VHH binders against Epimerase family protein SDR39U1 homolog, chloroplastic (GC1). Designs and how they scored, part 4

Target 1, 310 residues: Epimerase family protein SDR39U1 homolog, chloroplastic (GC1), of Arabidopsis thaliana (Mouse-ear cress) (q9sju9)
Amino acid sequence: CSSQKESQMTVSVTGATGFIGRRLVQRLRADNHAIRVLTRSKSKAEQIFPAKDFPGIVIAEESEWKNCVQGSTAVVNLAGLPISTRWSPEIKKEIKGSRIRVTSKVVDLINNSPAEARPTVLVSATAVGYYGTSETGVFDENSPSGKDYLAEVCREWEGTALKANKDVRVALIRIGVVLGKDGGALAMMIPFFQMFAGGPLGSGQQWFSWIHVDDLVNLIYEALTNPSYKGVINGTAPNPVRLGEMCQQLGSVLSRPSWLPVPDFALKALLGEGATVVLEGQKVLPVRAKELGFEFKYKYVKDALRAIMQ

## First folded at step 25 (VHH; from a4 with G55D S101D)

Design c4
Fold by OpenDDE, fold request of step 27:
Structure c4 (fold): chain B 310 residues (1-310), chain A 118 residues (1-118)
Amino acid sequence: as target 1 above (310 residues)
Amino acid sequence: DVQLVESGGGLVQPGGSLRLSCVASGFTFSDYYMGWVRQAPGKGLEWVSDISTGDYTNYADSVKGRFAISRDNAKNTLYLQMNRLKPEDTAVYYCARGTEDWGTYDYAGQGTQVTVSS
């Protein structure tokens, strides 16, 4: 039961200021855990997490990360998220590099911590892009990695995380498309719907392996506290849908038509090479989460969207 | 408006040194992570170095031990000291304002050309 009373943790979090990270920090706060934010923008983080609202929170610049990681019970590494962004050909390679750098930094800090002060858990984010893209394939945690760029990114990203000390439990969360209020995929999709009458993005046949942000945060939280959460865990809802269906449901919730498709060129114009993240997907199932007994609050995209838009 | 203006580029021989400068305006310079990226002919944009608001520095492996990034918040200026330059360091160097996300920048200058050639 995820609602069991737990001892207070000290959790260091990278990517805390992001869409997922903010919610995680809020969850950690709500459950009275000690929070250490590992940030590259201390001033911004302090604005997002003011001390008055987050008593005891530590906001750490990169030079201070060492002291934060040491003594932490766990580390959550979200700094590589999101992957769905505007890509130019020129900076495409930096997507991989940046994920490797931050993960490597975190791992090094963990590994270099004295044993008595070493975190015992690393929850590190990755992406379903690991599996590559397919319109017909179905993927789970045992599926092989894809052959495209994102798959490569994820392989190396995960490989870096796995370099954590052998005594550290590593959970790799391969995150799908995150749905939530005022952020995530919807923050990107809604403007398109407003511009293009809510039609499907691309062909609409792409798989859309979504997850509600609350479920994702809960999954991360469970990974922090449950020793059974080890290795790769897909962070996706149990019922992925075609993108066309997603758009239809979104249109319905927004009370807008959803028949006019968004042309590929429009997506490419706005997202560059990152458009592939939208134009191509994969059907990913949360087999491991199910095996672990994780309970999704939002099993169906319609319910998730309704909750988000209410 | 955010502005970043690079200077200090030029032609140098292998083994030579250059010091790049970037003057920032239009934002609170001291509040931001800053970095240098470069683009060599026929290649993509490559991260070179960045510096935190607390002067924590990071370097690409290709320049580690040779380049030094620094900042003067009072002057709103970012620096890149480049020593022991190699032909492969030839590129347009851009000053860029960093974001919370690793490897991402929201503003960059027009760049300054660095050419290392015998």
Scores: ipSAE 0.067, ipTM 0.603, lowest interface PAE 2.1, mean pLDDT 89
Fold by ESMFold2, fold request of step 27:
Structure c4 (fold): chain B 310 residues (1-310), chain A 118 residues (1-118)
Amino acid sequence: as target 1 above (310 residues)
Amino acid sequence: DVQLVESGGGLVQPGGSLRLSCVASGFTFSDYYMGWVRQAPGKGLEWVSDISTGDYTNYADSVKGRFAISRDNAKNTLYLQMNRLKPEDTAVYYCARGTEDWGTYDYAGQGTQVTVSS
């Protein structure tokens, strides 16, 4: 029998109302950490974190962010995660700018905190889009960035987070395709799968570098609590699959066939320029997390899907 | 359906004023932060301003002191008051809905043209 209690943290979180953020808030509360939700939409955040279910949580409107970041042990910045959507061409480039501005504000609030009240840890989200796409390449944390739009966004996003004061430990988590119930990629795929007979999008040969949301939340938690978690860490499970295999496994779990591919031109017509995020992918391995001794609960997509769909 | 409809653009002389409106439907307007983005001819998009659900405002340096963003939750309407307009403010202005999970905007309208010319 042994007991090892971790020091209580006060954690300010951007993006807390999203799919990943809600799970992270629950995880932090399970260990009695204090949580400050940094939001621009306070009433929405209060609907997601009602006081009866989340006693003691602080929900900070934007005017209160400065005073919440001061005195926090750590900050988790989940704001600015890339999305696939039907955008007009005129605003596609501004998606990058908006993500950078929120991250820049968070970093400025950290840096402008007096040293005795400054958070000592920043865990900031980024994405595997950093690497670009490839059917043949294999990427780890030492691999160079790609040359496409998402890679540019990720480079500037990471560069902004790295402007944090030198006394702040920064962990950049390049997040893959997050799998879980009621959100993430599966929430988008399941209705589409059920309507279109469940076949793969495009050729099915694109890489699908995924992570179960529980593993991602635990990776963020380790990055908050363990000083060895510093720099870039790929947030992907160790066994990526081709999208065709992903669709086959999902069809098996849902007891539905998975044989009719959606043609590329149909997807481009529906999603416009956003189609590339579902038609192309990258094989991203969690080399740094493995070196750090991180234990993945879900190493294979079949096990993750079974757990989610049970 | 989420719908954002901008209006109030037009031709104005330098030094003049315009007020843009954006009527929102298909979502609970008061739960979302909102913003304005613009695109000048032949240029990329430029973020202009945003406003939280608690009326906390942010502005690009190029418009600080001249533009004022506001919202009327009872009318589901976002506003941009533009004063002391300059020819460089000539652009299509887009209303955009914010999202907390993404830290960005997830929907935008079709835009309204503002032209500042003698």
Scores: ipSAE 0.351, ipTM 0.743, lowest interface PAE 3.5, mean pLDDT 83
Fold by OpenDDE, look of step 25:
Structure c4 (fold): chain B 310 residues (1-310), chain A 118 residues (1-118)
Amino acid sequence: as target 1 above (310 residues)
Amino acid sequence: DVQLVESGGGLVQPGGSLRLSCVASGFTFSDYYMGWVRQAPGKGLEWVSDISTGDYTNYADSVKGRFAISRDNAKNTLYLQMNRLKPEDTAVYYCARGTEDWGTYDYAGQGTQVTVSS
């Protein structure tokens, strides 16, 4: 079915300056949608999205968010992604709070909008961390939440988003490890491979539920335009792999077939407690996306990596 | 090198006031939102307030109406005016540089002790 060119949307986006957000904004621009960037740093955002390259884009400081959200067709909440920085104790403690705060703010703006000017769709990002970590479990959108810190973060994060007005369609995208050029997980992994002559990170047995950034953006886009996209949707590729396999494939792409394992302590030294994101994982399947008929461009990690490294 | 240096902490009686300052160096101060976080004895880190590059301010519910965050970009200085202080405001207060990833901070100062006690 040739997707009928949908009418122009006005989309407000938090986290627009991030790895995923930038690509979403580019996609929205390419399809001639009106874009409103909700930022805490207007100057920074203006550098990333200069008017000359993004004509008509609105970049709004927090004081202006109200006016942006009102009248928007939809809101995409990507602020707080990805959790891929070094976790200092200070950073870790703020992970949950920050995500809840921004989501709450967005929801409040939506809810306080007049009915005639209220966005009809909220696409809010969350993470596969919702499910907790497991070496053996398989998780889908119906799986229960985990018991670790990230699971807690995700529960509260999602709970906050769900406070949106009942007339607003809410799609929660539980995002896996995002693969793409010049950012995401690879930006972190590649230096490790270069430093330690490559090899699996940790035991290599942990699951790596990945998704290519283009597929993720497309998933978000579908959630904006397709009324069927409601509730929780895993943003993961259909073929998760063990981290060892991921590293093997990455090594292959980098023309380095033999790798030494990177010990856990080295990862912890560099990433702090954030190392758990790499060292611990879960096998997550995009069951809902499949049911919705979403087509992944990159179904296999090998193909994704090849595309990224070209 | 990024540096944040807090000052202005001290001992005050309940109902008193303090003004914290944070001098930033090593980066373009005006390009970043800045915030204050605090850690009370035996408690975790608590977000207090932040200010955007556009001077939009946010406050935790616990300090709303009592604290005021401001910045002077010309002086690379962040301020926190604390009024009507309560014993529960006792904590080490940290100035922190915000990242583009909402609510995360990549740098913080050494902190300044604020003690509210009769």
Scores: ipSAE 0.032, ipTM 0.504, lowest interface PAE 2.7, mean pLDDT 89
Fold by OpenDDE, fold request of step 27:
Structure c4 (fold): chain B 310 residues (1-310), chain A 118 residues (1-118)
Amino acid sequence: as target 1 above (310 residues)
Amino acid sequence: DVQLVESGGGLVQPGGSLRLSCVASGFTFSDYYMGWVRQAPGKGLEWVSDISTGDYTNYADSVKGRFAISRDNAKNTLYLQMNRLKPEDTAVYYCARGTEDWGTYDYAGQGTQVTVSS
């Protein structure tokens, strides 16, 4: 197994202030890498990553992105995650555009960098929505794209990332539902759970392709440091579950009932068209990660939830 | 109490120009990305332009080269200079406060109507 974990990297990160990004930055800091945060809100980012706690961190607004990307060892593009916020008709139209714009910007910065200062790795986030939704299908990295809006978003999103210079190794992480403390899917689910007596969201039969945030960060980290991590890699735990099972496990951990489903209308009222992200899912397996020898710390949702709630 | 108040809209002929203004209050204006979005009749919301705290500007392809966004932090004001206007630019234009997440805004004004017609 080839690894460059011992070598200090300079990593530029979009979406650093997000749920996943914060944890990635923490990991990068812990391993003594140089961090360059590419942000649209410098002041906010500075609050999240104060210099006193993150010595040497560079926080850059768009006008400064060029100088950050140039000279970086790698770029991690997490901007636009998660795709699980409220979808109004207006927002929905902007989802694809915004993801493409930021990714295109990053790619352009990479491509326009002098060869000697060009990042050699781009880890770009995408979503399992690429595969479309299905209650019966099983998807892996070789599965075709779906036909719905999210699939389209992901296709164009990924296509944009793949426009990176041919000398840049591109890893596309198709991220599932991220579980972690104080954010991710649970930040949304827990309130609903408490409000609606801990029942499943929707029918409970939809697949829930989850991943613990620590495993996702580790996967991203491996993609940064391991040359074998190239192309599409599903960021999902090896044992996806039905949402009903997820809710049951969550209920057990929270010592709450899980018998009363959250009605669809409630989800739609709160999430709009984005409710489909919750109401519809797909069973996605991390086949490529397994082939690469990635070790998941949390293979089962029960263990993940226990760790998160302890 | 965040407020955004747009002005400057109106009726113009194709090829004409307008300058929109947006006055912000209730927050530290200089700390935020600001942007313009528009909604044409029967269409969804479309991103037009935004500007960073450091005056870095972005434009939709549809308006690039014709529109110019700017800001005056001392006046808490956002501007959109619109040149070479086209009928397809007809829309309600909204000033919006940007968030860290691309394509998202947490506050918007009431909007100002821009109509481009012969």
Scores: ipSAE 0.081, ipTM 0.591, lowest interface PAE 2.2, mean pLDDT 89

Design c4
Fold by ESMFold2, fold request of step 27:
Structure c4 (fold): chain B 310 residues (1-310), chain A 118 residues (1-118)
Amino acid sequence: as target 1 above (310 residues)
Amino acid sequence: DVQLVESGGGLVQPGGSLRLSCVASGFTFSDYYMGWVRQAPGKGLEWVSDISTGDYTNYADSVKGRFAISRDNAKNTLYLQMNRLKPEDTAVYYCARGTEDWGTYDYAGQGTQVTVSS
């Protein structure tokens, strides 16, 4: 159909080489959109997106970002997403300024583009850490921010993205725990289950507001293409679970027991500062996505896990 | 076995200069953007500078015009030339390896102390 060809986008993407970004690039390629990977490590990006397998992709080193953002119809900013880090034994650090600086640069490049070449939409990642943690609270997009350090980081992150020119539609996606193969939370959890020692991490009562990576990628895609997607949108599946239930379902899918709980101090010793991702949580509901008519493919964690593990 | 070893710190008078070096091993140095991060006494981490694989440099406002980051991929070495040093530059300086495109670092060295004092 001829409308598809005339509606094709040129999308600049930061964080394209990461877990979410690689799936997004594939999704955009499936609809023949032009893709510009904005990277600070061009040779690494070329290893992930070799020209043989990704014909037509543009991989832009940092000096080329300005020329790529100008003339893009859209920008997706995945840079600065919370990830587990492994530092040398002498250093475990949060480097907030570096994460927010990439978002600032993206916004500056958008705002300094001539009006006729300026992207019209920015989809920018943020995180459910915005809400703080709670075993009893239920959060939606109208809920206030939490009071802890991660909530402060998320507020600053979102505030930076919102400095985009008023003529740019901004969608902020507060991303939950992303489920997929060979990345995210499951990459950390699966080795414990394969050794028959896996069980609930910590108390098991913490909320686990998750989303299958395919649903997240489709949510980002809808935000790029549908002008109704504006403002804050929670990127979480509609049926969060307690972590204990998550572990039981994962064990069931792997045909492995979930019988030996992992205490908090053991997780901290093994994962360092990355253990926070699995020890505390928040129940976050996708009220805005449902209001917008977004259709989740994976509403229940069991179905997501079966799809990932098969 | 990723290793980052900083050197070149020391005591220097205000207005003086130091050149920090960071020798990298255990990975393909030229494939990664690299940065310098510092921690002043009693304060949190502060990003100082970074450099892309294509030698594009960025600086914190507090050090622009005084510090120069560079890299020598043949020697697997990252440098930070620090000029016109101020007492506020007193910190432990860490060499850090960048993660992909996420604006974060996954490895840092043990640091080198820089002290700017009369």
Scores: ipSAE 0.358, ipTM 0.733, lowest interface PAE 3.6, mean pLDDT 83
Fold by OpenDDE, last read:
Structure c4 (fold): chain B 310 residues (1-310), chain A 118 residues (1-118)
Amino acid sequence: as target 1 above (310 residues)
Amino acid sequence: DVQLVESGGGLVQPGGSLRLSCVASGFTFSDYYMGWVRQAPGKGLEWVSDISTGDYTNYADSVKGRFAISRDNAKNTLYLQMNRLKPEDTAVYYCARGTEDWGTYDYAGQGTQVTVSS
């Protein structure tokens, strides 16, 4: 449960039309903040956020981003999420570049704003892929980066965000697997789960560092309003589970069997190189969030899934 | 059905110019930002440029100052003016419809070959 710690903010948001972004915008609206949506499709954004339901909302195409960022209290950079899509070699190559480009654009807009109109906070999304993959390791915000492609992407992604002006407070949220209704990881997993009789994906031994979308939005919100939220903060629930357990719980909630494993080759056939996101994981703990006193509404995956499927 | 048809490619000497065109159909062209990507021999896809619905343009560092993207919504056409071409610009160029997610496209054309050689 997050509380308003500051007066009305003006918040510019990239990736607002995404699964996480929509919920963040709704939260900002509910708390009567001024919202500026930074979009590459104004028409789409206007459909998602109609003025009648979002009084005072500003929808800005790229040509208007400069004017929106200037005068904003804070910027939330969610563009580039999620990474969990079907990967072809061609798509994979573009993943890093696209994340760096949008983040660089946002940072440049912040840095080029007059000092008196410069946002004072940048909340920028990244991913737990930063830590690499491991079946046995436990990772926190002080853990070193991995050696695989996603780790490289995250390093450069975060490095770009950190180029923000020294007077701007930067919070980097390393986001785990986001669970929520009608989107996120479940939107992808459920069809697979149904197709393959609800068995574990792969060996089932890989770690699944999940977070409920509401907790993630609350975490982002706290990062906007609480000056103590600075640097890297893992966006993961306090009790990560093995993927096998996740599938078991999901099966239980869906009233479906969860015993038939999905072979690795099937996942690779369907997801391409993106299968690594499913087949390989890491155990990540939200140590910093806990230190900051953040309270998770959903501490256990069973409770999160029950809430989502209601 | 969404269709993107590229044209204007060809063989040109280093320092030369080409103008690519892409005609879109099957969707409201003006509602989407559009882009160009290219694939050189033995390499993966590389983002080149894109243009928003409001004519805001972006370019890869490798083509900045040499390439210019534009659009004519009345004609449902995307353009790429390529000047001061280099051998490293040799590639198949694809017109692509952009999504809200940066660096992602949901449709692309068949491509047009651009060859820069002396």
Scores: ipSAE 0.182, ipTM 0.653, lowest interface PAE 1.7, mean pLDDT 89
Fold by ESMFold2, last read:
Structure c4 (fold): chain B 310 residues (1-310), chain A 118 residues (1-118)
Amino acid sequence: as target 1 above (310 residues)
Amino acid sequence: DVQLVESGGGLVQPGGSLRLSCVASGFTFSDYYMGWVRQAPGKGLEWVSDISTGDYTNYADSVKGRFAISRDNAKNTLYLQMNRLKPEDTAVYYCARGTEDWGTYDYAGQGTQVTVSS
């Protein structure tokens, strides 16, 4: 026997081809865990995880998901996460049925597994939209849900994940705005700063509760491996900023101005009723993660931006 | 550039049938899962059906047994056969391309109107 082999997990991952998922797959592979990518686009997943660069990875088309979930140590469900790299109202529209359906399928596959082959851990993504938007409120994991459409979607999303068998440890990670190289919110923002037009959207007063992708991936990894990580955990860095401050700090890191704010009426003229998606946010603190002893590598947005850009 | 063009909508009586088509261009159609999403008057977007690159199909409860999604990768075309139509199926139907495993879309077409009424 080998002592290292005895610590190996087998992890089934939905959303593995996305911005967060790719990095999670690399993180799990670096620790020699077995990975099963659950995908609906097998040829695209094979392009992202070619066998020559990812030996031993399993890429499962939807008809094969049952056999992959059965026998996995753990499941990470990232599907339905709003991680588009494009900033468009049409692309950011939330389609309620799609988010709930993926989570429901994953939970059904877990619950229908024989007990001896059932995963023991489900780490499921959710979003800070659970809390609703506010310029003045401060939210933690004990705060009630908001009353808007996205909050309702998040409640149903989380409720669906919680239907997992009682013997499965469920960790729900309410994810903020994920920052990282070559994706996420920064992929859209940087060209505007390089053209000298990188002012904040709207008043700049909306909260920007962010997390560096390395910290999010490590939080997910801790939730997979540490039994104390259960229940709701906010995936946000400890020092949220206003969007105006975010833009100023990004401009400073890029040596570019951030002085031309986009007024609310201009956004409404361009985006119509979709403007509320880009003009609002919430201040969300990682109280549970701090209580669990999680160590954020990037506590301040400027440090995160420097690491990403320079 | 990515283009999705829906067609086949129209006015039908309750119990009637329509077949929607969506012709795709500007990307490798066979690499992407595809879906149909609809928007009824005064309501938000509602997922209807999707199909994986391996032809695995899924349906919203409200349309199961009545709608059938299919794809023809050789023609870069997505289809939705809609049978036994009900007034509550009245909506603009959009063809959508998936960006991630299950649940988000990065492009949608202009939509085609389906109206179920006497």
Scores: ipSAE 0.324, ipTM 0.715, lowest interface PAE 4.1, mean pLDDT 82
Fold by ESMFold2, fold request of step 27:
Structure c4 (fold): chain B 310 residues (1-310), chain A 118 residues (1-118)
Amino acid sequence: as target 1 above (310 residues)
Amino acid sequence: DVQLVESGGGLVQPGGSLRLSCVASGFTFSDYYMGWVRQAPGKGLEWVSDISTGDYTNYADSVKGRFAISRDNAKNTLYLQMNRLKPEDTAVYYCARGTEDWGTYDYAGQGTQVTVSS
């Protein structure tokens, strides 16, 4: 006659059809949460989440977003999140404001919701590009923003999310290089190993602040469910590596050599000013997540790579 | 292969109008949101407008009320009606195919030049 039940959420998700979003949808379904996919491409979203495999998921076209956000307990905004800032082909198509537009609409829909129907939590993606790049610096959530273009984009992105009503708990997750089986940085790095003998780009001394996609999804989930998760949280594993070590570990698990580096001048000749995305990085530590007691499943890149290549 | 071919650019006086077209091939056009981006001389790409698969439209503040995006899925064609053109609208205009719902694009055409001058 008595029972103890977990609270069921209704979660509206932008970016649900992407690499991270698909995993998040599966994670939320595993705990029987209701999910509303906010999309601008409804027919493609239905291909990714077919009803036979994903019963009960609501897929909302852009005109329907208002009615989905109203009555959601939570919103996760993954729109504009790069899979990898170093390797993303979308970096050449990046347009000022493209990462911000969906975030601004989501915030407006939250703020214009009546109080009784307003979501109580917004988890919004941002990126470690906020800090700028450095071979020597170490960044945590208290570190100042960098001065480069990507840092400015991240500041505007975060500033847009922070316009959410004061009654809404906002968690901003500054995401590192996401590692996973069917996408993320590895999908781009593997062809380089096949084309260039797998050596690091440039010196290999650039920092590689990574996170396994399962840990990122669990971090988002904790931010949705635990009210202590508020403000800025770095979404990076606790043991960043230099790109050279990352390439060595990846080459080992792929049984491919990792000793032929691509020189900086050759990369700049092929990519122009865009080469800095693959030649530079930042060491970003998950200080806030560790203070909150978050338990990383994959603390070391070797363990993450083995699990992914399994 | 994915192909986007823009047309309809030209020289117009301030206050004039142009209609841009973009014919798409190599993919199921009706499955993708589509957009227009532009590049003014010596500047980077600037987003102008996009349209969802359900015909929901969005515009940059600089063009809102003057430009109208539309699509004809039967003809695999994206349009941009540009009215009350200003010298600041001078740019190469690119038709772009949206990726997923990330707000990014994965393909763009060769562009069509729009020049607004007296």
Scores: ipSAE 0.429, ipTM 0.775, lowest interface PAE 2.9, mean pLDDT 83

